# Ledger of designs, part 31: VH-VL binders against 4-hydroxy-tetrahydrodipicolinate reductase (dapB)

Target 1, 258 residues: 4-hydroxy-tetrahydrodipicolinate reductase (dapB), of Thermomicrobium roseum (b9ky70)
Amino acid sequence: MLRLALTGVTGRMGRAVLELAASAPDIQLVCGLIRPARDPHEVAAQLPAPLALTSRVAELVQGADVVVDFSHPAVTVAVAEAAAHAGIPLVSGTTGLSEHDQAVILRAAQHVPVVQAANFSLGIALLHWLLPELVARLPTWDVELIERHHRHKRDAPSGTALALARTLLAAREPAPSPLVYGRGPGTAPRQPGEVGIHAVRAGGEVGRHTVLLATDDEAIEVTHWVQSRRAYAQGALEAARRLIGRPPGLYSLQDLVT
Key: E = the ipSAE of ESMFold2; O = the ipSAE of OpenDDE; V2 = 0.75 times the mean of E and O plus 0.25 times the DockQ between their complexes.

## First folded at step 12 (VH-VL; framework fv_narsoplimab)

Design j6 (from h4 with heavy chain I100M; at its last look DockQ between E and O 0.66; V2 from the best seeds 0.00; counts 0 for: pae E 2.2 > 2)
Fold by OpenDDE, look of step 12:
Structure j6 (fold): chain C 258 residues (1-258), chain A 122 residues (1-122), chain B 106 residues (1-106)
Amino acid sequence: as target 1 above (258 residues)
Amino acid sequence: QVTLKESGPVLVKPTETLTLTCTVSGFSLSTWGMGVSWIRQPPGKALEWLAHIFSDDEKSYRTSLKSRLTISKDTSKNQVVLTMTNMDPVDTATYYCARMPESGWSDAFDIWGQGTLVTVSS
Amino acid sequence: QPVLTQPPSLSVSPGQTASITCSGEKLGDKYAYWYQQKPGQSPVLVMYQDSRRPSGIPERFSGSNSGNTATLTISGTQAMDEADYYCQAWDSSTAVFGGGTKLTVL
């Protein structure tokens, strides 16, 4: 039985993780973190599953085998330190960390295994493994990346798309030209080795990423899409399971699935 | 620099309603995890917490005074307002607003206003 | 209503160690905060979450919390440390302050 502590219990991902963990037979939820100034009874009433709550970070990690963090950078730092002190691994999906905050995470990773990811999609993690295998074996093929998200997503291209693009570029030998961001009037024709990245914003798409590899005669499309946030919660819990027993270090989700 | 400044009447008659405004500078009331409290201190006596408001508009009040207190915020003006009804001479005190930052979920009052003395007298 | 109890006053000589206690029901399960207030001034945070010092607070200030008693310790007490000290804790979204301790440096 994996004893799991959880932060960000009132957030979207925290709730998703809580709900999924509550139904997982191999996981025991032991404690959630709340702010000292919050009423634990009121917070508990809003949660999708029963969970003991504490405002003391030291108590959060006490009795836990792993801590899963989907909170705010301000909390993540404290949790990382507590995890390191307690000798338990940390799964963190918190984004927006400063350089200082990241340094704290790195220090924690010197003592305990830490997995940090902006996206806990196992599919995306595996895609980072798969894409280099493909492009390295198809050096003459044209490569393009197309990402689609809902109309309200502000960042374009998505962080995930940019990360995938970096993975593609790194796999090319020799190094390709810089990324081409979309194409419009006045854009030069495609150049050898060029990699284009395109962002589409429409409807309610949670997230879809397609890598196109093509010649004049054939093509391969590798497409990943998410249908719900449950996928990320599943990834986080799987990360927690796989992180147990690993030596201290900072791991990517890819490290845990390959 | 982060500052809080209390403003409002310095003299209130018994049974009247006190309205105090806390104007904040150097931070946003909409910042995630941010909070502001009102705390008063009668002359020569201890600090007494009155009310708190979070950036997500969740509010809390001192139980014994809940029926008399209302806390609100105007993010566009960077102001937190406290109203207290049915004032009594016993409510004479220096009233402070204080910030509760999001940092590390300390939930400490790290920055205080200078306070404003409110005297309740006929 | 939760109550935090402090000694009303404490006197120490310069260079001595001052220990101000704050006791309350279930305080050991909660974080304690400490504020310093000098005459005519606003309170200043000197300790948060039992033992954490804000920036600018001297290292001679330390804090602990156990057995429903929080303690603020000032080692090598100086004349400038003379002030009222208030402990504080959160209880079900309610902030509770102690009665305060007047620290006199003789």
Scores: ipSAE 0.769, ipTM 0.907, lowest interface PAE 0.6, mean pLDDT 95
Fold by ESMFold2, look of step 12:
Structure j6 (fold): chain C 258 residues (1-258), chain A 122 residues (1-122), chain B 106 residues (1-106)
Amino acid sequence: as target 1 above (258 residues)
Amino acid sequence: QVTLKESGPVLVKPTETLTLTCTVSGFSLSTWGMGVSWIRQPPGKALEWLAHIFSDDEKSYRTSLKSRLTISKDTSKNQVVLTMTNMDPVDTATYYCARMPESGWSDAFDIWGQGTLVTVSS
Amino acid sequence: QPVLTQPPSLSVSPGQTASITCSGEKLGDKYAYWYQQKPGQSPVLVMYQDSRRPSGIPERFSGSNSGNTATLTISGTQAMDEADYYCQAWDSSTAVFGGGTKLTVL
């Protein structure tokens, strides 16, 4: 039984992790962190599952096998120091850490296993491992990337698509202008070594990424899609499971899935 | 340098509404986890916390005074405002505003204003 | 409103240790905070979260909190430490202050 402590319990990710952990037979929720000026009864009543709450970081980590953190940089730093002191692993999805904050995380990783990621999609992490293997074995195949997101997404291409494109390009010699953003009107023939990135904005999909590898005679499509943002919370819990028993170090999510 | 300064009337009549303004400098009222409290001290007596407001507009009030108190902030003016209705001579006190630090979990009153004495005539 | 009880006064000789107590039900389950107030002045934070000392507060100030009692300890007490001392804790979302302790250094 994996004893889990949680920060950011009132945030979107914290609530999602709490809900999933409460229904997981292998996980025992032991404690959540709140600020001292908040009523623990009022906060607990608003949570999707029962959770003991403390404002004391030392109490948060006591009796836990792992801490899952989705909060604010100041909280993340304090929790990382407490986790390192207590000898327990840390899973952190907090963003916006300063250079100084990041140095604290690195120091904690010298004493305990730490995984730090901006998103916890296990599927995307696995694709960053898998796609180079495909490209290395298929060096002459054309590579294109199609991403689809809901109508409200403002950025294009998605950050995930840009990261996947970089992974694909690193597996082979880049052309002088390797990324092609859509194919506009007129003539735009593909050049060897290009990766086209195509952004679709329609419907309500959370995110879909298809890598097309093709020749004149056959093609492979590898597609990852997210049906709900709960996938990220599920990934954080799986990262917590896989971090147990690892030596101290700063791990990528990819390290945990490969 | 972080500074808080209270301003408002020095003398009020019974039943009037008191409005106190705390003007802050050296920090932003919009910084995540930052808060400001109002605390009073009747002459020769202990400190009494009244209310606080955080950057996300979360508010809390002393239970016994909740019906009389309103706290608000104006980030563009760097001001936190306390309104207290139906003033009584027992409310004569020095009124302080104080900062609650950025960490969001420390929640100390780490820097205080100089205070302003409000006298409610008998 | 919950009550935090402090002794109303305490006298110590210079160089001795002053221990100011703050008692409240389940206080050890909460953080204790301490403020120093000299006559005619605003309070100054001298201890937070039981035992953490703010920048600029001398090392002779220390704190503890367990059971129902928090304690502010001043070792090597000096005349400049003469002041009123208030403890404070959070009860849910409201702050509660103790009645204060007047420390006299004789």
Scores: ipSAE 0.443, ipTM 0.747, lowest interface PAE 2.2, mean pLDDT 89
ESMFold2 (binder alone), look of step 12: mean pLDDT 91; pTM 0.941

## First folded at step 13 (VH-VL; framework fv_narsoplimab)

Design k1 (from j4 with heavy chain D56E; at its last look DockQ between E and O 0.72; V2 from the best seeds 0.69)
Fold by OpenDDE, look of step 13:
Order: C-alpha cells, then sequence, then structure tokens
Structure k1 (fold): chain C 258 residues (1-258), chain A 122 residues (1-122), chain B 106 residues (1-106)
C-alpha cells in the first residue's frame, strides 16, 4: 500500500488526485495540507473524499511514502524541503516557480527522487519519447505540428505544442530552420527543412496535438488528446507509483514512462 | 510599496455602530489567497484579533464578538470594511488592519497599518 | 477559545540571550507567530511558522516550537530589541494572540 500525502487539496488538480486516489486500491491517503488560517473541518467537508488534514508541513510528510504537490510555489518549496528531510519522494505539478524556488527543488532532488512536470499526461510524456525516434529515422520527411484547443484559450500555440516542437527540432540533424508559425498568403510554399506549427481555436476542444510526418506518397499522424483533467491526475498518481524506489534525482515524467 | 491605512471615526458614542475602512495599496484584494484581518489593541493591553477576510470572500470572526462584527471587501476600491455594532467604552482601542499574503501560506500578518484610535465615549 | 500564555515581562542585559515563551493547549500542533511592538508603533512580524524569519529580521532572532510551548529567542540582545512581544497562532480560522511580554534591556 502506497501511503500518499497531498497538497493543493482544494485546487482543481488536488481534488482530482484526491478523488482518484480515494478509489485506488493500492493507495492510502494519509494526509492533506491546508493553510494555517483555514478550519480543517470546513475544508474536509468540501473535499471529494475523506482526508486527514494538517497545516504543518512536517506532519504532512511524516507518515507518507510519497508526497504529491499541486499547490503554490512557496508551498512547494516547503514541501520539497520537508520531503528531503523525511527521505520521501516528491511529485510536483506546481508551476510558476522562480529560479530560487527551482534551486530548492534541485537541492531536494539531491536527497530524494523528485518528479516535476507542468502537466502529468502520460500520453504527452510518451510523445516526447516517440517523436524523436520517428523523426530520426525519417530525416527526409516533412514535419508539421497542429494543435487544437477551445475558443477561449489565449496562448497560441499551446505550451505543450511548443514543447513538442522543441523536441522535434532537437531530433533533427542537422538543425532545421526556425519554426514556422502558421502560413498565410504569400508565405508558401514550404521550404526544405521547415517545421510548421499551427494553432486552431474553436469550440470546446480540451486539447489535441497532432504531429504530421509526410512524403508525397505516404504520411504518419501521431495524435494525442485529453478529454479531462482526470488524465493528469492519473498521470500524477502513476508518477508517484513509479518514483518509489528510485535513486535521488530530478526526473521528468518521460523518465518514468520510458 | 505595500501599505494599509485605516480610516473612520475617532470618536463613537455608546450603542452606535463603528465603521472602519482599510485601504490597501501595492497589492490587489482580488489576488487569490490574499487576506486582510482587523486587530485591535486597547490602551496598554494586548492585541486582539477581530475578523478576517480572504480574497475568496471567506470570512471569519472572533466568536465572542461575532454577532457584532461584519467584515467585507470592495475589490474595485481595494478596501476592506469592518462594522462593529453596539459600541461600548470597553471597545476603546487602536484598530489595525493587517495583511496575510498569498505567498507560501504563511498566514502571518506581515504588513500592518498604522492603526486608528477609536474612543467610545458619551 | 484557546489561550496563549506569555510571561508578562522579561529583563536581560545587553549581549545576553532572551527567551520568551508562549504556552497553549495543542500549540505544538500549530504554527507559532511572533510580533514585535515598540511604543507608539504598529506590530512587526519577527517570526512566522515557528522558526522562519521574515526579510529584514536579524539572525539573532530565532524560534522554536516543542510540546505546547513556542519560544522566541534573541541572542546577543541589543537595546533596540526592547519592546513588547506577542505570540500568535491560528485555531479553526481564529487568530489568537498571547498576552504579550515586555522585554527590557538593562
Amino acid sequence: as target 1 above (258 residues)
Amino acid sequence: QVTLKESGPVLVKPTETLTLTCTVSGFSLSTWGMGVSWIRQPPGKALEWLAHIFSEDEKSYRTSLKSRLTISKDTSKNQVVLTMTNMDPVDTATYYCARIPESGWSDAFDIWGQGTLVTVSS
Amino acid sequence: QPVLTQPPSLSVSPGQTASITCSGEKLGDKYAYWYQQKPGQSPVLVMYQDYRRPSGIPERFSGSNSGNTATLTISGTQAMDEADYYCQAWDSSTAVFGGGTKLTVL
């Protein structure tokens, strides 16, 4: 039984993780972190599953085999230090860390295994592994990336798309030309070695990413899409499972799935 | 520069209602996780916490004074308001507003106003 | 409601170590905070979450929490450290202050 401590229990991801963990037979939820100024009874009543709550970070990690963190940067720092001190692994999905904050995470990773990711999609993590394998073996094929999201998403291309694009570019030898962001009138035709990245905003699409590899005669499309945040929560729990027993270090989700 | 400033009457008659305003600058009350508390201190006495409000509009009150206290915020004006009904000479004190920052969930009162002395007298 | 108890006064000579205690039921399970208040001034946070110093607070200030007692320690006490010190904790969304300790530097 994996004893799991959780931060960000009132947040979207924390709640999702809590809900999934509560139904997982191999996981025992042992403690959640709340703000000192919050009433643990009131918070508990709002959670999707029962969970003992504490405001003390040291207490959070005391009885846990792993801590999953979806809180805020400063809280993540405290949790990382506590995890390192307690000798337990850390799974963190908290974003917005400063350089100083990241340094603390790195220090913690010298003592315990830490996995840090902006999202915990196992599918995306595997794409980062798979895409270089494909591109390296198909050096003459055209490569394009198309991402599609709901109409309200402001960032274009998505961070995930940009990350995948970087992975694709890094796999090309020699280094390709800079990314082409969409194509409008007068910008075609495609030049040799180009990698295009395209953002579509329409409807209610949660997130879809397609990498196209093509010749004149055949093509491969690798497509990933997320239907709910549950996928990320599942990924975080899987990361927790796989992180147990690993040596100290800072791991990507990809490191854990490949 | 983050500042809090208390404003309101300095003299209140017994049984009247006290209304104090805390005007904050340098941060937004709409920022998630931010909070503001009211704390008072009778002359020569200890600090006494009265009420708290988070940016999420979650409120808490001192139990013994809950029936007399109301805390609210106006994010457009970046103000927190405290009302206290049925004032008594025993309520004479310096009233402070203080911030609780979002960062790190310290939930410490890290920045205080200068305070305003409220005297309750007929 | 919970009560935090502090010694009403403490005297130390310059350079000596001052230890101000704060005792309360289940305080060991909660974070302690400390505030310094000089005459005619607003309180200033000097310690949060038992042992953490805010920016600008000298290193001679330290904090601990054991059992049901939190302690603020001032090593190498200076004349400027003369003030009232208040401990504080949260209990079920209620902030509770101690009675305060008057620290005199002789």
Scores: ipSAE 0.742, ipTM 0.894, lowest interface PAE 0.6, mean pLDDT 95
Fold by ESMFold2, look of step 13:
Structure k1 (fold): chain C 258 residues (1-258), chain A 122 residues (1-122), chain B 106 residues (1-106)
Amino acid sequence: as target 1 above (258 residues)
Amino acid sequence: QVTLKESGPVLVKPTETLTLTCTVSGFSLSTWGMGVSWIRQPPGKALEWLAHIFSEDEKSYRTSLKSRLTISKDTSKNQVVLTMTNMDPVDTATYYCARIPESGWSDAFDIWGQGTLVTVSS
Amino acid sequence: QPVLTQPPSLSVSPGQTASITCSGEKLGDKYAYWYQQKPGQSPVLVMYQDYRRPSGIPERFSGSNSGNTATLTISGTQAMDEADYYCQAWDSSTAVFGGGTKLTVL
């Protein structure tokens, strides 16, 4: 039985992790972190499952086997320090860490296993393993990356698309492989070795990423899409399970699923 | 560059409703986890917390004054508004607004306005 | 609401250590916060979450919190430290201030 502590319990990801963990027979939710300025009874009543709450990070980690963190960089730093001190693995999906914040995470990783990822999709993690294998075997094929997200997404390309693009480029590392952002008006054809990356914003889809490998005569499309944000929460829980028993270090989600 | 500034009437008659506005600059009231609090200080006396509001619209009020207080925000105007009903001469005080930082965990009042003195005549 | 009790005044000589206490039931189970207020000025945060010092606050300021008592300590006290000091804690979703301590540096 995996004793799980959780930060960000009132946020979208925190609520999703809590709901999934409450349904998981191998997981015991032991504590959640709330800000000092909130009433723990009021917050607990609004959660999708029962959870003991504390504002004290030392109390949060004390009875846990792993901490799952989706919060703010200042919280992540405090939790990383507490987890390291207590000998507790950390799974963190918090983004926006400064260089100073990141140094704290690296120090914590000297003492405990830490997984840090912007995207907890197991499928995307597996694509980072699969796509280099495809590219290596198809070195002359055209490679294009298309991503589609809901109308409200402000960044483009998506962070997932940029990470996949880096994986594709690294698989071609000995040769120049220019990254081309979209196709604008004009008559210039595709140049050899280009990797195009295209951002679509429409509708309500959570996220979809297609890698197209093609010749004049045939093509392969590898598509991953997220049907609900629960996929990320499920991936975070799986990362928590797989992190147990690992030596201290900073892991990617790919390290845990391959 | 983070600032908070209180504005409202200097003099209020007994039983009137006080409306105070806190205008903020250098941060967004829509940033998740950010909060603004109202604290007052009667002349020569201690600080007394009144209310706060977070960007996610979670509100809290001093228990003894809850029936008299309303806090709200207008993110388009960068303003937080406190309304206090049924004013009495004992409510004469300097009223401050203060920031609760966005981290969602430190929960200090880290930056304060200059305060505004509200006098309730007898 | 809980009561936070501070001594109303404290006098120290320049260069001495000032220890300002804040007492409340189970205060060590909560975070303590400290504010400095000079005459005619707004309060300034000088300590948060028991012992954490904001940027710009001198290292001679330190804090602790255990049992029923939080303490703000100023080592090497200077004339500029003369002020009122308020402790604060969170009780559920409400903030509670102590009555304040007037620190006099003679």
Scores: ipSAE 0.618, ipTM 0.849, lowest interface PAE 1.4, mean pLDDT 91
ESMFold2 (binder alone), look of step 13: mean pLDDT 92; pTM 0.947

Design k2 (from j4 with heavy chain S106Y; at its last look DockQ between E and O 0.67; V2 from the best seeds 0.65)
Fold by OpenDDE, look of step 13:
Structure k2 (fold): chain C 258 residues (1-258), chain A 122 residues (1-122), chain B 106 residues (1-106)
Amino acid sequence: as target 1 above (258 residues)
Amino acid sequence: QVTLKESGPVLVKPTETLTLTCTVSGFSLSTWGMGVSWIRQPPGKALEWLAHIFSDDEKSYRTSLKSRLTISKDTSKNQVVLTMTNMDPVDTATYYCARIPESGWYDAFDIWGQGTLVTVSS
Amino acid sequence: QPVLTQPPSLSVSPGQTASITCSGEKLGDKYAYWYQQKPGQSPVLVMYQDYRRPSGIPERFSGSNSGNTATLTISGTQAMDEADYYCQAWDSSTAVFGGGTKLTVL
């Protein structure tokens, strides 16, 4: 039984992780972290599953085998320090960390295994592994990236798409031309070696990413899509499972799935 | 720079209602996770916490004074208001508003106003 | 409802170590905060979550919390450290302050 401590229990991801973990037979939720100024009874009543709550990070980690963190940078720092002190691994999805914050995480990683990711999609993590393998073996194929999201998403291309694009570019030898962001009138035809990235905004699509590799005669499409945040929660829990027993270090989700 | 400033009457008659306003500058009350408390200090005595409000409008009150206290915020004006009914000379004190920041979830009162002395007298 | 108890006063000579205690039921299970208040001024945060120093607070200030007693320690006490010190904790969304300790530097 994996004893799991959780931060960010009132947040979207924290709640998703809590709900999923509560139904997982191999996981025991042992403690959740709340702000000192919050009423633990009120917070508990709002959670999707029962969970003992504490405001002290030392208490949070005391009975846990792993800490899953979807909170705030400052909390992440405190939890990282506590985890390092307690000798337990840390799974963190908290974003917005400063350089100073990151330094603390790195220090913690010298003592315990830490996995840090902006999103915990196992599928996306595997794409970062798979795409370089494909591109390296198909150096003459055209490569394009198409991402599709709901109409309200402001950032285009998505961060995930940009990350995948970076992975693709890094796998090309020699270094490819800069990314082409969409194509409009007067921008065609495609130039040798270029990689296009395209953003579609329509409807209620949660997130879809397709990498196209093509010649004149055949093509490969690698497509990933998310249907709910549950996928990320699943990824976080899987990361927690796989992080147990690992040596100290800072790991990516990719490191744990490949 | 973040500052808090208390404003309101400096003299209140017994049984009247005190209304104090805390005006925050350099920080938005709509920022997720932040909070503002009112804390008073009778002359020569200890600090006494009165009420707290978070950015999500969750409120808490000192139990012994709960029936007399109302805390609210106006995000458009960046103000927090404290109302205290049925004032008594024993309520004479310097009233402070203080912030707890979102940035660290430390929930420490890291920034205080200068305070305003409220005297309750006939 | 919870009560935090502090010694009402403490005197130290310059250069000596001052230790201000704050005791309360189950305080060992809570974070302690400390505030410094000089005459005619607003309180200033000097310690949060038992042992963490805010920016600008000298290293001579340290904190601990165990056995339902939080302690603020000032090493190498200076004249400028003369002030009232208040401990504080949260209990079920209620902030509780101690009675305060007047630190005199002789």
Scores: ipSAE 0.768, ipTM 0.900, lowest interface PAE 0.6, mean pLDDT 95
Fold by ESMFold2, look of step 13:
Structure k2 (fold): chain C 258 residues (1-258), chain A 122 residues (1-122), chain B 106 residues (1-106)
Amino acid sequence: as target 1 above (258 residues)
Amino acid sequence: QVTLKESGPVLVKPTETLTLTCTVSGFSLSTWGMGVSWIRQPPGKALEWLAHIFSDDEKSYRTSLKSRLTISKDTSKNQVVLTMTNMDPVDTATYYCARIPESGWYDAFDIWGQGTLVTVSS
Amino acid sequence: QPVLTQPPSLSVSPGQTASITCSGEKLGDKYAYWYQQKPGQSPVLVMYQDYRRPSGIPERFSGSNSGNTATLTISGTQAMDEADYYCQAWDSSTAVFGGGTKLTVL
């Protein structure tokens, strides 16, 4: 049994991880972290599964095999220090860490395995490995990226699409005019080496990213879509499983899935 | 740069309802984990916590005063409002608003307003 | 719900160490916070989570918390440290203040 401690238990990701962990036969939830200004009894009553709660990070890590963290940078830093002192691996999805905060994480990683990711989709992590392999073997093929999100998404292109585009461009450097944002009036025909990136906003889809590699005669499409945000929580739990037994170090999610 | 300012000073009569407004600057009331609290101090006496509200609209009230207190926020105006019903001369005090920082962990009252005097006379 | 008890006053000579206590049932299982208040001024946070010092608070301020007692310690006490000091803790979702200690530097 993998004994799991969790931060951010009232947050969207924390609740998702808690729900999935509660139904996982190989995981035992042992403790959750709450802020001092919250009533632990009231919070525990609102959780989808029983969980012992503490506001003290040292207590959080007692008896745990791994800590899963989705919280605020100040919490992440404190938890990383406590995990390192206790010899406990850390999975963290917290974003917005300063350079000072990141130095603390690196120091903790000298003593315990740590994985950090802004996105715990295993599929996206695998695409960052796979797409350079495809592009390197297909250097003359046209490359286009299409992403689709629900009608309410405010940013375009998506952060995932921009990260995938950087991965594709790095695999093909140096190429002139690397990105074309949509095919508007006056942007055709295609120039050698360019990569088109296209944003669709329609319906209720959580997220879909298609990379098209094509010639005149054939094409390959690689598509990743997220059916539900549970995919990220599942990825975090899988990262926790794969981190066990690894030497101290700072890992990416890609390191764990490749 | 971060500041909180209470409305007032205020004179109220016994049984009237007090409404105090805390105007904040240098941070958003929608910032994750951020909170604002009301704390009072009767003349020559100790600090007494009254209520707080967090950015996710979680609220808490001093148990002995819960039936008299309402706290709310208006993010568009950068304001937190405290309402206290059935005022009594013993409620005469300086009323402060104070910030609970965004960390979601420290839960200190790290920055305080200058305070406003509320007098309940006669 | 917990009652936080502080001595009403404490006097020290300049340069000496002041130790201000805050007593409460199992207070060491909670975080203690300390505020300084000078006459006519708003309180100022001087210690949080037992022993952590906010930016701008001199190193002569330190804190501890164990068992039933939290302590704010001011070493090398100066005239400017003369103030009322309040401890505070959380009782679940509500805040509780101590009665305050008037520190006199004479």
Scores: ipSAE 0.509, ipTM 0.786, lowest interface PAE 1.8, mean pLDDT 90
ESMFold2 (binder alone), look of step 13: mean pLDDT 92; pTM 0.951

